# Ledger of designs, part 15: VH-VL binders against TRIO and F-actin-binding protein (TRIOBP)

Target 1, 110 residues: TRIO and F-actin-binding protein (TRIOBP), of Homo sapiens (Human) (q9h2d6r1778to1887)
Amino acid sequence: LNFKKGWMSILDEPGEPPSPSLTTTSTSQWKKHWFVLTDSSLKYYRDSTAEEADELDGEIDLRSCTDVTEYAVQRNYGFQIHTKDAVYTLSAMTSGIRRNWIEALRKTVR
Key: E = the ipSAE of ESMFold2; O = the ipSAE of OpenDDE; V2 = 0.75 times the mean of E and O plus 0.25 times the DockQ between their complexes.

## First folded at step 16 (VH-VL; framework fv_daxdilimab)

Design a3 (from a1 with heavy chain G99D; at its last look DockQ between E and O 0.07; V2 from the best seeds 0.00; counts 0 for: pae E 11.4 > 2, placed apart)
Fold by OpenDDE, look of step 16:
Structure a3 (fold): chain C 110 residues (1-110), chain A 121 residues (1-121), chain B 110 residues (1-110)
Amino acid sequence: as target 1 above (110 residues)
Amino acid sequence: QVQLQQSGAEVKKPGASVKVSCKASGYTFTDYGISWVRQAPGQGLEWMGWISAYRGNTNYAQKLQGRVTMTIDTSTSTAYMELRSLRSDDTAVYYCARDHRYGWTYYFDYWGRGTLVTVSS
Amino acid sequence: QSALTQPASVSGSPGQSITISCTGTSSDVGGYNYVSWYQQHPGKAPKLMIYEVSERPSGVSNRFSGSKSGNTASLTISGLQAEDEADYYCSSYTSSSTLVFGGGTKVTVL
């Protein structure tokens, strides 16, 4: 399987639904990770070698995903993954990268 | 094709209220939001606020808070902007505009033709 | 919510390249990559020309380009044409989860 992969950043602590904020209040908790999108989850690693070693840093269960939305963040291009359990805030380096990720993620939303 | 059909021109007295409508067509209404921008005669653009057609959340410009209310009717794909306690400096062309897809966006790709609201004693 | 600073007017001859600046603060232009540019002809609604600093919507001429450095965003119009004569407004997302417009720049083609 050819999964979508790439670098993005994630805020250290996910928010709680259903109270989405329009803007992040801080960028101090941003952490860069190597993301891997599968059919049911978005996994992230320290880097691609960590992926090969199966050293998972985190995983977002997309089976519970209810929405993926753009989200204003400082310095980068942000978006949020809304699940029944939490809201995850991510950011991409370019608008195009964000767009591609949002589109890819939305395909997993049922 | 995307269209935003706004209600007709309004003439109001100071202290009155005005409610402008914006009927959207040519796209899935709930996939986007609606922003309102006004422009006084010979002046620049002023952002008033936005509303999400998906979630119904609103965000208003600080100077208009308490005086403006934005609503949506998903059954008719129509957005409404009510401005209360009108004064002369509220005279302007009021535009509704569509924001980008998928949540909160910060630019407007389609605009209505505008609604002139004149406030005069 | 102060307006972003734009020059009142910019002029150029056909074929020339002109640049319109849009200066804000770290709470808006400098803080986020959500700067947009709009073109407005007399008696017409604004038209989106650039979004997210440098992205160009479909149908917009590649003569229009956007960039940002520090607290200043710039719209460049290359190969200036008579039809480019219009008012141009920049906008930016703000840290208060609002939008702010610039004062507008009148572009004159000599």
Scores: ipSAE 0.405, ipTM 0.837, lowest interface PAE 1.2, mean pLDDT 91
Fold by ESMFold2, look of step 16:
Structure a3 (fold): chain C 110 residues (1-110), chain A 121 residues (1-121), chain B 110 residues (1-110)
Amino acid sequence: as target 1 above (110 residues)
Amino acid sequence: QVQLQQSGAEVKKPGASVKVSCKASGYTFTDYGISWVRQAPGQGLEWMGWISAYRGNTNYAQKLQGRVTMTIDTSTSTAYMELRSLRSDDTAVYYCARDHRYGWTYYFDYWGRGTLVTVSS
Amino acid sequence: QSALTQPASVSGSPGQSITISCTGTSSDVGGYNYVSWYQQHPGKAPKLMIYEVSERPSGVSNRFSGSKSGNTASLTISGLQAEDEADYYCSSYTSSSTLVFGGGTKVTVL
């Protein structure tokens, strides 16, 4: 319905639900991507050109999304998308960007 | 393909202002930010600040707060940096650079050729 | 004083390896994996050589490598060539959400 697009970063390995806080030193790497929200998924691409060419870097199935919550991370303003199979950790540059994304994503949680 | 075309050299007197332009081409302007970096003659690089090409929000180096204004014009894919109350130690080459801060990494992959601003009485 | 500390100069003969250090604090180099290195020839704009501590952009020779230990990042140039003679600057993200450069290192090829 209402599409949302923008830059965010995602940890390259999804955590298990429920994920612990970042404790000592995380070896997981943040990877930047161009995120595109649809009704059923959050897709991400290298950039908007890759989106136009449908060259997908990854996809989060939102149909099984159970929760979207703020989450403390080392990098800017983090939040998590909880699904039945995995927990995805993302980071937005500002608290306003994070708030807007959480609001949009929570429409998929019933 | 990616190019950042900067305005030409300027000569200014102390107390004046300067506005340097940076026209982007070869990429989606609103997907990135623009950082401004200056370099006084024979000196190192100094980060001045950053502006979002999407929302126009800014983050300035502390020492320049109150003297610098960065703006964008998305219709022309152009960023601007204005430095006010110029002093002789503002003489420098002013660079714009494409900033990956929106991608949560912090590097400048494409740079303008620089704009020399000379401040002398 | 938030500038990162680099040696003023480093020299080497053709074919040698040299290393340039970049020392900050736990609030910048030590706290984040967002260290970059730039090469600048006289009269030219800087060129990105390394980002995210150790990543090379496409088109940059694998003779350039980066690493970090504690509060110190390092750029290593192996197989030193005449074209490597330039100024080199490190940069880091900071806990104040700013960026800082090092003071620069002049590399001389003897």
Scores: ipSAE 0.006, ipTM 0.607, lowest interface PAE 11.4, mean pLDDT 85
ESMFold2 (binder alone), look of step 16: mean pLDDT 92; pTM 0.948

Design a4 (from a1 with light chain S97Y; at its last look DockQ between E and O 0.06; V2 from the best seeds 0.00; counts 0 for: pae E 7.4 > 2, placed apart)
Fold by OpenDDE, look of step 16:
Structure a4 (fold): chain C 110 residues (1-110), chain A 121 residues (1-121), chain B 110 residues (1-110)
Amino acid sequence: as target 1 above (110 residues)
Amino acid sequence: QVQLQQSGAEVKKPGASVKVSCKASGYTFTDYGISWVRQAPGQGLEWMGWISAYRGNTNYAQKLQGRVTMTIDTSTSTAYMELRSLRSDDTAVYYCARGHRYGWTYYFDYWGRGTLVTVSS
Amino acid sequence: QSALTQPASVSGSPGQSITISCTGTSSDVGGYNYVSWYQQHPGKAPKLMIYEVSERPSGVSNRFSGSKSGNTASLTISGLQAEDEADYYCSSYTSSYTLVFGGGTKVTVL
């Protein structure tokens, strides 16, 4: 299987459970993760080694994805994944990377 | 089939320590985490903490921090929970449970049968 | 951390539908899809009934369904049967990287 992979950041909002970690903050934080797009979900890991170890930090169920949109953020190039249950805010280092991810994700939208 | 085999019942004096084991089988041990949940007699479920079976990193319930230690032995696929400075209100059935992660969620899909720990003078 | 709020007891007649509420905060149940439900019969270990708010594990009757609105998750048992008499606990991951259980609800079949 050839899944799309790459580094991005996800926004952890206060009041929204973040991925398990030894440290936590009470404010919104951008957290860098290694993302893996499958046919039904967007998984993210601490790094590629964590992926190999199947140590999942988080996963976005794309089965319920309704939209993927660009989103203005202070840091880098943001976009949001809209699902039935939640909206996830991500950011890519370049506009090109963002565009590529958005296109890939939109292919999973039913 | 997934199984979590826990050690037998324990009777302890106040101030003592107890170490409960949980041997996992039927799945790749390092692919999941282990959580410990206790239940005092006639009371509800209380989460104690979790440990990653791969990294060994832990997170404990705040009320138990400093008094609980969770460890794993990957060679035997066994998780351990040590609770120190035991008190009477630590009397409970202690469950180990396989932690299953789907994204931001964490739930327990398989449970041990529980280990009764009685703390009495 | 405080437990999630559940009613102490809920009762119904065979064939009826009952609902158990689980109320938390935006730091737990108020999140997106972090809620799970467990059934516990006397002297037995808990059994996973619902995860991710509304997903059923294999082998769990479709009489059990889950939903969430705001900071309140709900477990609905339709077509209530005698075997459904048990304690039910909700659980949620929290923004503090911890897990929390509800106080439990005793379901009685009249």
Scores: ipSAE 0.022, ipTM 0.671, lowest interface PAE 7.2, mean pLDDT 88
Fold by ESMFold2, look of step 16:
Structure a4 (fold): chain C 110 residues (1-110), chain A 121 residues (1-121), chain B 110 residues (1-110)
Amino acid sequence: as target 1 above (110 residues)
Amino acid sequence: QVQLQQSGAEVKKPGASVKVSCKASGYTFTDYGISWVRQAPGQGLEWMGWISAYRGNTNYAQKLQGRVTMTIDTSTSTAYMELRSLRSDDTAVYYCARGHRYGWTYYFDYWGRGTLVTVSS
Amino acid sequence: QSALTQPASVSGSPGQSITISCTGTSSDVGGYNYVSWYQQHPGKAPKLMIYEVSERPSGVSNRFSGSKSGNTASLTISGLQAEDEADYYCSSYTSSYTLVFGGGTKVTVL
């Protein structure tokens, strides 16, 4: 049961909650992935072929998601997923892509 | 629809304080923040700072650190800006504007009508 | 005084296009896609015209467009109309986690 899919980038080191950074850490790198939203998680893969083969690169548990909001990043259009365990920083190529992802992800916030 | 209703004009002497109110309606107050922006007569816009209605945290312009306090009252959907130790160059129209929930300042989609504060002896 | 440089005035005839520049640094306009533009008629509060460099809020005419190249953002008004005569301010997010405005540009419709 998949609600949305698409390319985005994620910082390779999630931040510790509840203290999200307004800037990228000096050692973090952006990693491009194919993201797949389900009703309980945001899964990501190296590409759509890896998704078809169930070869997961990572997963964000949305059951513990407390908020999803815009976040300033350089050059791209950033947002953060706040969870009980970590703060994940993602970026999209356009503001429209970011807007659509935030709206879809917010539907999972209880 | 979305409205930010500000308190009325104030006349103050140098050294006094002023507290301007901004009552929000037409949206969920705690989903946003409030920025304060002032404009001296014949001058441009100057960002003063921001407060989250969600967390109550603030971020002030460096120039105003130590003289400004921004607060919220979620029970009345009202934001307040207090400026202390007033000087004649604080004479301005003070606007409140709706901004980002978490204190990241991106843009202000709705503005109050402004509150004129005049500082003179 | 402003941290972002705008021309003091720009003028054009009805039906023409005009462009207002807003020049900052890599720490604000160049570093973030969080540039906005506000229109202010005399005695009135500012009105948001453009956000995130190029996005138009609902109810803003498509005659208004925004762009950015390097450290300079631009607001373009096409099909200039008498009602466009106003002051225009740019703003940008900064790496100091603050916001800065330009000095403003008076637009005169001849």
Scores: ipSAE 0.018, ipTM 0.701, lowest interface PAE 7.4, mean pLDDT 86
ESMFold2 (binder alone), look of step 16: mean pLDDT 92; pTM 0.944

Design a5 (at its last look DockQ between E and O 0.32; V2 from the best seeds 0.00; counts 0 for: pae E 8.0 > 2)
Fold by OpenDDE, look of step 16:
Structure a5 (fold): chain C 110 residues (1-110), chain A 122 residues (1-122), chain B 110 residues (1-110)
Amino acid sequence: as target 1 above (110 residues)
Amino acid sequence: QVQLQQSGAEVKKPGASVKVSCKASGYTFTDYGISWVRQAPGQGLEWMGWISAYRGNTNYAQKLQGRVTMTIDTSTSTAYMELRSLRSDDTAVYYCARGHRYSGWTYYFDYWGRGTLVTVSS
Amino acid sequence: QSALTQPASVSGSPGQSITISCTGTSSDVGGYNYVSWYQQHPGKAPKLMIYEVSERPSGVSNRFSGSKSGNTASLTISGLQAEDEADYYCSSYTSSSTLVFGGGTKVTVL
């Protein structure tokens, strides 16, 4: 089984569902990670070597995902994963990469 | 095909209010947002604000805050823009425009209505 | 908010390439990759030509391309044609969670 993998960045702390007036203006809390999308979760690691070593830095439970939306961030292309527990803010280096991730993630939303 | 049907031209007196409608068709209304952009005669485009058809939340241009209200009726797939306390410099063509799908915020507009001329004169 | 700065007019001969600049600040063009370009013919509604700096919607000619450097975004029209004569507006997301348009550029085909 081939999972979608790639580099993105994530904010250190999940937030609450934002209003359009609330945007991320600081990049100081952004952390670059190697992301791996599975059927039920989005896992992220320091890099691909860490993935192989099963050294998980974090995981988003997509079983509780309610929405995936574009989100304005500075310098990159942002989006948010909305779960029952939290909102995770991520960013990709290109619009295309973001699009691909959003599409992939939306397929996991029930 | 995507269509945004706007209400007809309006003529108003200063101090009055105007409410322009924008009926959407050809797509899932609640998957997108609607923005309003106006253009005074011979002038450029001015962003007025945005409303989510999914969540209903809004964001208005600062200069219009307190004077503009954007609403949606999901049952009729119609967006509304009300502008109050009209003055002569509000004379413009008012456009509704569709935002991007599944966006928490809209950064660009891929479909536009034909515009509604609102004339404010004594 | 103040409008983004565009040249009032740009002209070129058929077949030439022209570039329209859109200069903002670090709070808009320089801070975000959410710059769009619109084409407007007289008496018509604007048409989206470029979004997110360099993405081209379906149906838009590949003669139109977008880029950004610093606080300045650029729209390039290659192989200029008579039909390209129109007003062009740039827009950008801002740090205030709003959108701002440029003043517009009239493109004339000589």
Scores: ipSAE 0.597, ipTM 0.885, lowest interface PAE 0.9, mean pLDDT 92
Fold by ESMFold2, look of step 16:
Order: sequence, then C-alpha cells, then structure tokens
Structure a5 (fold): chain C 110 residues (1-110), chain A 122 residues (1-122), chain B 110 residues (1-110)
Amino acid sequence: as target 1 above (110 residues)
Amino acid sequence: QVQLQQSGAEVKKPGASVKVSCKASGYTFTDYGISWVRQAPGQGLEWMGWISAYRGNTNYAQKLQGRVTMTIDTSTSTAYMELRSLRSDDTAVYYCARGHRYSGWTYYFDYWGRGTLVTVSS
Amino acid sequence: QSALTQPASVSGSPGQSITISCTGTSSDVGGYNYVSWYQQHPGKAPKLMIYEVSERPSGVSNRFSGSKSGNTASLTISGLQAEDEADYYCSSYTSSSTLVFGGGTKVTVL
C-alpha cells in the first residue's frame, strides 16, 4: 500500500535546525532521500533502486504522528512531522510538493 | 478566531521608555512566535525583532540592539516589547504580528495586531 | 533607507495587470525562498498576500501571484480592481538571521 513517493530532503538529526549563519559549526545537515509513504510509516531510501531492495536509510513511524505542519526553514519549503518520539524536519522542492505531502501525511493524524 | 490585542496609545518624552503589550487568543500561543514591526507616520514598515514562544529565543534589528527588549508571558499568552531611551524619531505605530507554527524563526506574519501609536515629544 | 528596493509607485487601469518589483541581494531575496508581500490600506494593519515567494494564504484572491528571479522578487496583480489601491511591501529573510522590508509601493488604480 504505497500511496505516495518522491524526492525530499530531511535533517539527519531530529529537532529544529540550527540558527542560520555565514559561518557555522552545526552538525545537522540536509540529506536528500527517496521517500515512500505507506499505510503506517514514511520510509526513505537512497533512491528507487534501494527501495526495490528494501535498503532503508530511515523510517518515520506515522502511527504516533500528532501533527504535520509547515515549518520555517532558511531554504526550500520546510515542514515538520511530529510524533510521540521525535520531531522530523523535511524540505520539499516546491511549494506544491510540500502542500501535497502535508495533505497526504495529515490523513494519518489521530 | 486568531486575535492579537495590543495595548493603548502612549505619549512619552525623549529619554523615557515604553512597553507595548500584545495579547494573543484563538491559537496555542506556545507553538508560535511574535514579530514587532513599526511604522513612522507616512513611512514604510520597519522590522524591529521577534521572539519565539515556541523556542524562547529572540533576535533584534541591529539598529535597535541595546534599546529593545522583547519578552513573553506564557501564562497570559502575552508578548511585550520595551523600547528604551526614546527619541522623537521613535514616534510610530508599533505592530505585533504572528509567525509560523512550531518555529524558532519568523519569515512571514499571517495575523497582525491593530497597532499601538507611540508619540515621543518634548 | 530600506534594505530592499521597490518602485515608489505603480499605476494601472481597471482590468489590467501590474507588477511590483522588490530587489535585494544574494544575502536575502536571492539566497532564500522567504519573500513575503503585504497589502496595507490607509489606517489599517498590513495584510499578508504572498509568502515563501509564491504561496497565497487562504482568503487571498488568485489575482495576486508572486515569483522571483535572481535577486528580484515580483508581485503581480491581474484584473486590477479599485480595492487593490493600497501600499504594498515586500519582505525577506536575510543571512544575518533578520528580516527586512522594502520601502513600499503605492498602487494607484486609474
């Protein structure tokens, strides 16, 4: 039951991104992945070939998702997925892609 | 639904301080931030700074650093802006405006207070 | 002076399209997708018309659209109407973790 797939970027550590700066020592970085929405999780992979082989880069458990909302980041169109365990910050390539992902993900909010 | 109710007009002398309040209602105050923007008579908008009720951090416009303090009181859902060492060119309407949900930063302001006129004259 | 340059005035006839420019630098308009536009009628608070370069909040007419190219953002008002006569301000996030406004543009409907 793969409802939606596509390229997005995610911060590789949960939480809010560090303050923007001309120089920085921040360890959080944006990483591009191939995202696959399933009935209970958002899985992400290096690319669609890795998806076929089920070689996950990561997985977000949507069963505990409490909110999905736009989030102010310094680059591309940011949003957050809030779960009981963590807050994930993602970035879509366009505003339309972000809107469509938020709409799809918010169907899992309980 | 969302409302930002600002305190009333103030008349001050040069060298005094003013503290403007902005009481929020109709949303979860601690999920958002508040920006302060002023407008001198007949002039454009000037960003003063912001404070995040979500993260508790502040950032001020460089020209106002040392003269401005922004605070929040989460128990009353109220943001405050205090401007010290007032000068005549601080005469302006002072607006509070709401930023993004779950944000330590404010990039746009979707709801605005009606403004508070502060007049500085000798 | 404002950090972002806007024309002092723009005029058009009812039914026409007009465009308002907002020029900054690579450290603001050119470097981030966090450009917003505000409409202000006399004696009123500003109203958000466009955020994140091209997004319209709910309740804003689709006659308003935004774009950017390089260091210049643009607000386009199509089908110009009498109620569009107002002051318009752009704003942008900056690399110094601040926000700046343009000087404002008075739109006159002839």
Scores: ipSAE 0.013, ipTM 0.659, lowest interface PAE 8.0, mean pLDDT 85
ESMFold2 (binder alone), look of step 16: mean pLDDT 91; pTM 0.941

## First folded at step 17 (VH-VL; framework fv_daxdilimab)

Design b1 (from a1 with heavy chain Y107W; at its last look DockQ between E and O 0.05; V2 from the best seeds 0.00; counts 0 for: pae E 10.9 > 2, placed apart)
Fold by ESMFold2, look of step 17:
Structure b1 (fold): chain C 110 residues (1-110), chain A 121 residues (1-121), chain B 110 residues (1-110)
Amino acid sequence: as target 1 above (110 residues)
Amino acid sequence: QVQLQQSGAEVKKPGASVKVSCKASGYTFTDYGISWVRQAPGQGLEWMGWISAYRGNTNYAQKLQGRVTMTIDTSTSTAYMELRSLRSDDTAVYYCARGHRYGWTYWFDYWGRGTLVTVSS
Amino acid sequence: QSALTQPASVSGSPGQSITISCTGTSSDVGGYNYVSWYQQHPGKAPKLMIYEVSERPSGVSNRFSGSKSGNTASLTISGLQAEDEADYYCSSYTSSSTLVFGGGTKVTVL
């Protein structure tokens, strides 16, 4: 199936949509969540028990996703999900986990 | 096709300044950072600092604080490195190198050919 | 700000495997997954061979591999060939938000 789950971290606040621009340094905080990929969104929960109870911590609408790209972060292996409304920054514990997530997410966009 | 075109060799006297340019092409310049690395004759690589064309931030090697300035010109997709108060041990090949997309520079996937700066009395 | 420690030289015969060490501290090699390796032939600019400890850029032979254990990163060249004769530099991100290079290792193919 096109269904995937796993632990990752996400920056507490999403960034602005991608465009030609220069920005200043961010102070956002990393939060660990249990991520669940569906056909139209990436949902995240406190843990798998919260997933079974449908108690969302948050959701990224993939229907407006335009790109999923590598993004260098300190201490982990980062990538960004670019949507019409926001840019979300996530990180995985290993480069292999990042690669697998990027590939799965890219199958839900052009 | 990513290219980093550096300015030509320079000869300077001690106490002068030098400004090396690095013109980028083949990618979205404002998505990346540029790092500067120098190599004295017969010696190893020395990281000098970086500038983010994405965020506009700089970070310099501690030993060069106060002597180096790195800038960008987004209208020409060009990075600049200026080194002031030159001395003979600043004689080196100066490289610009492209760093990570949308972030700090941790590795350098494309390098310029280098610019020889010779400081002699 | 200390340079990373590399052996001054390493040699091997064609077809053999060699390993170049790069030793730092818990404040650089040991603390971060941002170790990279560069090959430099005489008169040429450095070329990225390995990034993020073990990742290989497109176009780099799979004879090159990277790993890390504790405060020491390693570059392994298997199936040694004449064109592998060059200088090799490691680099690492540091806790002071800077980058440092190793002193370099001259690889000689016997």
Scores: ipSAE 0.007, ipTM 0.612, lowest interface PAE 10.9, mean pLDDT 85
Fold by OpenDDE, look of step 17:
Structure b1 (fold): chain C 110 residues (1-110), chain A 121 residues (1-121), chain B 110 residues (1-110)
Amino acid sequence: as target 1 above (110 residues)
Amino acid sequence: QVQLQQSGAEVKKPGASVKVSCKASGYTFTDYGISWVRQAPGQGLEWMGWISAYRGNTNYAQKLQGRVTMTIDTSTSTAYMELRSLRSDDTAVYYCARGHRYGWTYWFDYWGRGTLVTVSS
Amino acid sequence: QSALTQPASVSGSPGQSITISCTGTSSDVGGYNYVSWYQQHPGKAPKLMIYEVSERPSGVSNRFSGSKSGNTASLTISGLQAEDEADYYCSSYTSSSTLVFGGGTKVTVL
């Protein structure tokens, strides 16, 4: 079973989840991570070596996902994962990568 | 039919604690969050905080940090709000309200009838 | 936490149209489209009238409408009726991932 993997950034703000703004204009903290999409979660690591070492930096439970939407951000191409617990804001380097990730996530969500 | 049944009125002394319950029915409890809003007599609405009914993640109003605790019991579809170190200006009607299902709450579509908490010496 | 700014009172005659303003900052109303309006009759719990600036929940009269311009959201009540006499509160999501209410507006039907 091949999982989708790749580099993206996640918005890290105090008081998770990040504020849903029309446009991210503040000094938000973007953190680049290596993302791994499994059948039930989106895991992210510092890099692929960290993945091999099982050094997890974070995990989004997709079992609680309610929606995945494009989201305008100043840094690259943003989208949001809506869950029952929080809204996570991510960004991809290109619009194509964003589209691909959104499609993959939507397919994973039951 | 969505319903939020709150516990009865409370009378407390200053320095005491109060715990108000909110039993939810008519919907999947874990699909939404619960917020608590209070209203002092003759005053406006004050947001206290919210809790996710899925895993219990919370966010409290800054002025109540350290003094308020929100919890959920998924087995009984019940939310709880505990307020400690009560003082006279905590006298208010306390409402629980259902939040939107897209992660965190932005609005409240159903409300309990409110619980009067009176703090007096 | 500071409240959003609403007029203390607004009045109108039956059949008229009235508007209630709700002014915030770029950290709340100005930055997000998560403005809600609530109606509260004496001794009753608040009722959701508008969410996401202009969306109406099912069962809410189309006489109620919402809009936003800059840092000011507005609730308009057309065809004012006696039953519309109540207190109205606006609310908004904030940049701190919290919610804030306005001070409330008393609507009187003359």
Scores: ipSAE 0.026, ipTM 0.720, lowest interface PAE 3.7, mean pLDDT 89
ESMFold2 (binder alone), look of step 17: mean pLDDT 92; pTM 0.941

